# Ledger of designs, part 7: VHH binders against c4kar8

Target 1, 263 residues: c4kar8
Amino acid sequence: MAELSTPSPASPAPLDGGRGDELEKFTLRGARQILQLLQDLITHRGLITAHTGGGHSFMTAVLKVDEERGRVVLDPSPDPQANRRALAAPRLTCVTQLDGIRIQFPLVGLGEGQDKGRPALFAPLPAEMLRLQRREFYRLQVPLAHELSCLLKAEDLARKPVEVSARVIDIGAGGVAVVVPTGAAEFVIGGTLPACRLALPDGEPIELDLEVRNLNRQTQRNGTEQLRVGLRFAALPRAADTRIQRYIFKTERALNAKARGGL

## First folded at step 9 (VHH)

Design s1
Fold by OpenDDE, look of step 9:
Structure s1 (fold): chain B 263 residues (1-263), chain A 125 residues (1-125)
Amino acid sequence: as target 1 above (263 residues)
Amino acid sequence: EVQLVESGGGLVQPGGSLRLSCAASGFTFSEYDMAWYRQAPGKGRELVAGIDSGGYTSYADSVKGRFTISRDNAKNTLYLQMNSLRPEDTAVYYCAAQKSFTGVTYYRPSEYDYWGQGTLVTVSS
């Protein structure tokens, strides 16, 4: 009887710091906020995955916050080797979740300590903590069968108004990514596309304003160039937000059901 | 003035015993976590043993079962009983004090508020 080693749930990879501007909105830097969040982690006994680099991690928890000395106290690993790696690491990347919100924070200057005779780890308080609400960052890959489209009101190189029908490739609460033919319109990062129309399968198109956030040129295998445009919802009515959320939820559920062999 | 004065160091044969003392003055001894550190020639300063304000003790693996740290708050004195001494125990032994706040002691030299001048322990045949 081969014990099917249940694949250990892949510890969520630390978010690559490259999306700098968007992450700033979710980064806590206030001392009070940081302390509060650490206290919340203590209160909820939040398990933390501490990444030491090189693909190594261990499970820990915040045991205590020493405000007087500005230190956070962590539970050491039962594995002495993990603790050695942690102490040798220039930076510890801590990842956890509280109330469905992903929390990530760095610790620098890890040391050994004692809490009432029990070994402990400690570090200076983090300078920043990232709090990512899943809903804001999750982007659903739109199934091709759904044929979601967005009518973009843009300008061409001559600044003439043009309408471009773009295929939606991913959608989230904060925006959409679309693909357009190269040369269909001129897009400027930070530019606003007013009165666009997002077509969802469940009803009339949603009129909304979009802000261009990213532009990526992609060459397809067939040699055709496409432009991927990342768009943020600049002004989304509540009703539209609800419809988008419903669509995402429904689609995710269906995809998950299919993945489980239920459809 | 804050002072930590170590005493009891000296020359001892392998397998011998010594008792170090650290006399503290100029601060409220009972409110401090205390530790012994040692520094061998050409090596960094390392923790030997710690005792917090609550009396909880910690030992380096190299000295566990051989050394005993204790404190007498009435005398403002820290002790290190060293038994079964080895040549590798040869070092300058330092007394250190760290203000206790949360019951956590931080075993990093930079986290200590006060240090003694040290006492030399030489283990040699």
Scores: ipSAE 0.805, ipTM 0.914, lowest interface PAE 0.5, mean pLDDT 90
Fold by OpenDDE, fold request of step 16:
Structure s1 (fold): chain B 263 residues (1-263), chain A 125 residues (1-125)
Amino acid sequence: as target 1 above (263 residues)
Amino acid sequence: EVQLVESGGGLVQPGGSLRLSCAASGFTFSEYDMAWYRQAPGKGRELVAGIDSGGYTSYADSVKGRFTISRDNAKNTLYLQMNSLRPEDTAVYYCAAQKSFTGVTYYRPSEYDYWGQGTLVTVSS
């Protein structure tokens, strides 16, 4: 009876050493810059995906920055288990977007606190924050009202073909992140999902091949567990790319107009 | 000189009650979040209860409903009313102070600026 060692979900590949120099250009290490960026996240109420490792994450936000103590304060998950995982994790990887720019920063030494009677999480200020300006890394947070979906052609645990309608939560030039119910299909990092269909509001679904890049179990505020799947466009036709770019641009413009009080 | 002086510890039978006091001096008591920590023999220091400068309280699950933290800013004194004491409550109880800057209290021992010397509470039949 060969114990099928379930392959440990691959930790996000260390940023490949050759990209190190390029990443340095986008890495903020100045205390003032870090504080400013965190303050901007507060101001914009940016949702942050906090990765705790093992394919687990939760949604949070920066609530406060305590400059005097050198602490960042985060909104805890409504899921106590997620909070326990976060507190037990040696490192929290926080990912968010601000003004179309992907922001990534590590937090270490997470602890429990209280903000005016409300539970909070805290950590020392990050030593570095990565601000990726590259369009290829930009992901638009898809408004819920747009109801973007992607029909995934995947397999179940029995390797039986299944089709899963997944909600698109973010989209960029390079791919999409989708949410699926836990157990809806089996996804393998590095695996290809052929002939998927991305539904945009402006016309017929786009047929495309998707590569699974990351998997993250996420607990929603309502306690429902979902699987977030990061998908890369494996081969995107030019016409499809143009449509995606147009959608992103149009949506960003609309969101910005709304934020300015124009709508 | 900053001082936190705990008192009120002692020997008590299971089910009994004690009231701990912590007298603070040498700093502006009202600007600090206060907490009680305890350390049992062979164990780490753990949070028992906290009260921030605004009067919001927090309790460890193990003491919730049995212990009550309170403060008197006019007297610069922190209190811990302990009811329904159990043998597992046996520990040295410490008063701790953390200056509040943002209204956030950090429940980590290293985040506290001042500590008392502690008072021993023994719950034994």
Scores: ipSAE 0.852, ipTM 0.941, lowest interface PAE 0.4, mean pLDDT 90
Fold by OpenDDE, fold request of step 16:
Structure s1 (fold): chain B 263 residues (1-263), chain A 125 residues (1-125)
Amino acid sequence: as target 1 above (263 residues)
Amino acid sequence: EVQLVESGGGLVQPGGSLRLSCAASGFTFSEYDMAWYRQAPGKGRELVAGIDSGGYTSYADSVKGRFTISRDNAKNTLYLQMNSLRPEDTAVYYCAAQKSFTGVTYYRPSEYDYWGQGTLVTVSS
């Protein structure tokens, strides 16, 4: 009986800086706010995944904040090689969660220290800390059976207005990812698609404005090329937001119930 | 005026012993983490040994078991007992001081507030 090692909950990958503009509103830059958040991490003994680059990471924690010197002190890895990588890395990306809030912050200039005879790592205080509530970054993978779609108001290569019915593959509080046939429309990152219609199972389509955030060409198993389009909700009425949140919540509950053998 | 004055350096044969001293003045010695660094010709400055204000010590792997760092707060003096000296220990040895705020010592040269002028240790047959 091979004990299916429950895949250790995949340490949340750092959010790619490509979303920089969208994440700015969630980025703390105030010295006091940063100190408070670090102190909260200490108080709650929050485990931190420190990414050193190259797909390597180690678990750490904030041990102390030295306000006088402007330093954050981290618990070193029990793996000397991980520590060497960390010290050699130009940047450490720290990711953690506190009370359902994702916290991400960079550390640069990592060094070795000692805390009362125990090895420690230290760095200057982060200049910024990202604080994201789960609802803001979580994306629900839409079950195929739900057949969510979004009518996109876009332009073709000739800049002629076209309507494209796109399948929604994931949805979150902040937006959707959709798939469209290659060549169905021309999408520009940062461009706005006005008066689109998101179809949820529970009622009339939601009219909303969408902003193109990312484009990814994907080849299906059958050899068909599709374009994955990441879209942000640019303007969403409160009622629409509520409906989207309700759908996500309901769907998550259903999926979790199924996973537990309840259905 | 803050001063760190190293002494005790000199020429010694391999396998010999030296005791370095660092006399501190101009600051509250007991509130500082102290360290010995060394710089060999053509090399960067490296940590040899550290002793924090609480008396906890750390050593570079290259000197473990051979060197002993100690401090006398009453005399405002830092010591480095060096035994079983090797040619590779040849360097200018510097005394450094770092004010302790949290009990954490930072082993980076730039984190030290004060430095001595250094004393030369030459290990040669």
Scores: ipSAE 0.844, ipTM 0.940, lowest interface PAE 0.4, mean pLDDT 91
Fold by ESMFold2, fold request of step 16:
Structure s1 (fold): chain B 263 residues (1-263), chain A 125 residues (1-125)
Amino acid sequence: as target 1 above (263 residues)
Amino acid sequence: EVQLVESGGGLVQPGGSLRLSCAASGFTFSEYDMAWYRQAPGKGRELVAGIDSGGYTSYADSVKGRFTISRDNAKNTLYLQMNSLRPEDTAVYYCAAQKSFTGVTYYRPSEYDYWGQGTLVTVSS
């Protein structure tokens, strides 16, 4: 038998950040749009990661779409335990990427079937599908040499104003992640930090409001502790957005050119 | 309008055989995937065997090697040959039909378009 081709790397984990209202503008709900997107997945032989919960997932693909009955037909896992978990799960969260487009959709009511004598899984068509351009989910890992920083206007434990210069470790269209020494300031998830300043390499710092989305404590290799703070851009002006996108684009092109030319 | 009528059920001893038939009318038989389901007292319906419009067959693990599903499209009839019967095969057996889609069959009972009224099979000493 001819061996199957090696598939592209699996898509990343589901987007568990960002509220649903932030993603609504990228959500397809029209039946015709959903059918077309599923057909595109079939045509391009897109590999899908189906998340069953509890940290478990399996690889699948859309084999067929039954428009008249409103069903999508999926490739089962070769691992019987993965199939049992999928059938028991109240919902599958399916994630894939094609040509820089991230696609995510739920499937509920998974059942068993077959396709010309081979086992298959099926579900009702999804009620919605997320379709995100790469720029809408991408986070650039900021090169250390850039020393990108963000001046945070926060409060200490005593609720007194304090300014903290935080190193930016990643940046995307919707926000940044920064690191600060543990104890440099007090942060509250959902809290707003007004009038912070993001320093990009070119031009004046950008004044913007930030919202704290997550906090994670980290231990560095030298044993010191720091706090990783996930920050969302609030009410980002178009000019500021343009400057951020230019930085991301320029840096990514430079990194890509270095990787290609450094063979 | 549509009818699926099962026959051939009855009382048999363990180790015995029965042949079930399902006569279909009111739809184009050759365009449907056919199946036998069974329901024991206090339990839900479970797939016993299926045969699609192209002739591919599937069997529940509990009946493999003992039961044979077949169809005769000229007679609009579905069959189940049941050999080496066991007490756990005791159930009402139902004929079911699902409109074919490119060789795909959906095995959840709610996916079937038509059901028969059932025929009782009792396997007892």
Scores: ipSAE 0.741, ipTM 0.897, lowest interface PAE 0.6, mean pLDDT 87

Design s1
Fold by ESMFold2, look of step 9:
Structure s1 (fold): chain B 263 residues (1-263), chain A 125 residues (1-125)
Amino acid sequence: as target 1 above (263 residues)
Amino acid sequence: EVQLVESGGGLVQPGGSLRLSCAASGFTFSEYDMAWYRQAPGKGRELVAGIDSGGYTSYADSVKGRFTISRDNAKNTLYLQMNSLRPEDTAVYYCAAQKSFTGVTYYRPSEYDYWGQGTLVTVSS
């Protein structure tokens, strides 16, 4: 059974710290809230990916919360090297999901212990926990058959206006990722592209302003170079937001129906 | 006025045996997880063995099969039977107590509520 639009259980990446001010509204800092969320992870037996740095991670779970001492008790890895890396790390970044809600929290001061004769790890309770609803982190991979495109109103190297039709490869509540041929336009991280047009299947194209967030250069199998451009929606009108969410929901439903219908 | 009073340390030849005792007072012994730690000259303090309030035991790899931790809740006493002693077992041995939490023991020394003064064990020819 496919999960509707949840990240893979294997090694979900931590969210980028460069979004810290935008993520603050999703950050729990109250001791009671943190204790309750950790208890929910225990109750649901939530599987947690603990990132130790250097691209290493291991699977764990919250076994118990010791409210009186302010400690969280974790399941150690069966791999002794993973446990040694965890104990040596200045912090763990723990990532998990509960009912489609992404949860991320740091642990510092990891130590060894035992739980009824079995090895365990422990740490002080985290000072904060991120709790993100699916809408806030999910990106739909756009099916090629939809041929979604975004007309970018950009500039070339000489600062002359140019329009670039870009294929949309993913879409979420906060933005899109597109691909364009290398050299089609000059894109600058932090730059704004006004009055672009996003073409969705169920209506007229949406006019919206976009901000360039990242750029990745790629070479396709046929030798053609392309540029992956990460774009944020700037000041998205409510009607546009509704249409984008409707597209995402409808497309997910259709994709899930095909996956379940593969009997 | 909690007290943990170790006894049984001394000088012993390699291959010999010693039995350490720790008499506890001033707290409800059965509600505490107990441990022996040791500190060799020039070394940090390390866990030797632990026994929680439910009787579950844990041992450092270096002492497994040679040392046995036990407790007698009726006598408020913790024991360490040390067999097949080696020169590297030379250390000051400390009794430590940590308030029990549902069978969980935290092995970082700062997590322990009470410590004894230690008893010296010397293993040499």
Scores: ipSAE 0.713, ipTM 0.881, lowest interface PAE 0.7, mean pLDDT 87
Fold by ESMFold2, fold request of step 16:
Structure s1 (fold): chain B 263 residues (1-263), chain A 125 residues (1-125)
Amino acid sequence: as target 1 above (263 residues)
Amino acid sequence: EVQLVESGGGLVQPGGSLRLSCAASGFTFSEYDMAWYRQAPGKGRELVAGIDSGGYTSYADSVKGRFTISRDNAKNTLYLQMNSLRPEDTAVYYCAAQKSFTGVTYYRPSEYDYWGQGTLVTVSS
């Protein structure tokens, strides 16, 4: 039967490749580990978002793994343009979740084939697969009512020390994202902000070192500018990690309960 | 040793017909997916038609309805019946074999295990 094209929902974004050192401990490189994980995706019929670049993606699935040739067989898109983009792309970034575990892997050298008379795509097995547990990739959107803040010890344009109280907009196991007015301090990607203080509701602020990972300058509708700063936790102590995870868990449960009762 | 030997090429008029054959030896023919590829001067090899070990066929759009691929497992022979030939069909035609994997065929020339030497088909007046 023919179906009309439906609008695509927001697709899960790939994790940034610039996190290479941070993510290496979660990266599978053994051939047998990779084969088993791909087989698990087949067994559980995991849907995969394949990103072709330029903001384009399509839904696929692993149909088969050919161990002898070292090939993975994929379901093509019903949209011929998506298949052409995939075949032209230098690589696909495949993202999926399997029972709360995020899985991401690259495919290169995509080609066309068939599977028992049906069109198929194929590629060499990936050389690596990223496998992250929920705590390792989840980012809680911080409720405004919590007014969570992080005191940043940064420098102004004249390289003088300044302290900036930044609102935390999201938080995860690996870091926070904050917003500040543009010009409140100078931030450079890769720069380290030592002895910052993260204020959680359940005790004294946590002293931690932060590394600037990304900057996004945004102009609000009224013409005022703000800067979104992505910050990585450097050398997070175990006690601090425990408090952050507890905050995330408690807040997520409270938000889920409110959504059910409020809707 | 494995061999694939094409025959049946030649010079034909536009609108004419040819039948290509590929005799296979040195492997279990029924366990392989077979294909015809062609290469025109200055171009890469392109898939013309494929037939897997289970009998499923595939055709390039440019030959669909004019060409028919078939195989005879008892004779270890692959065939290509080419009808309504056009000048743009002029090429060297190659027989290729790929070990079957659960009904999957990979349509990239580097995926084929064995290739023939080719037979020239020329379509001109």
Scores: ipSAE 0.728, ipTM 0.893, lowest interface PAE 0.7, mean pLDDT 87

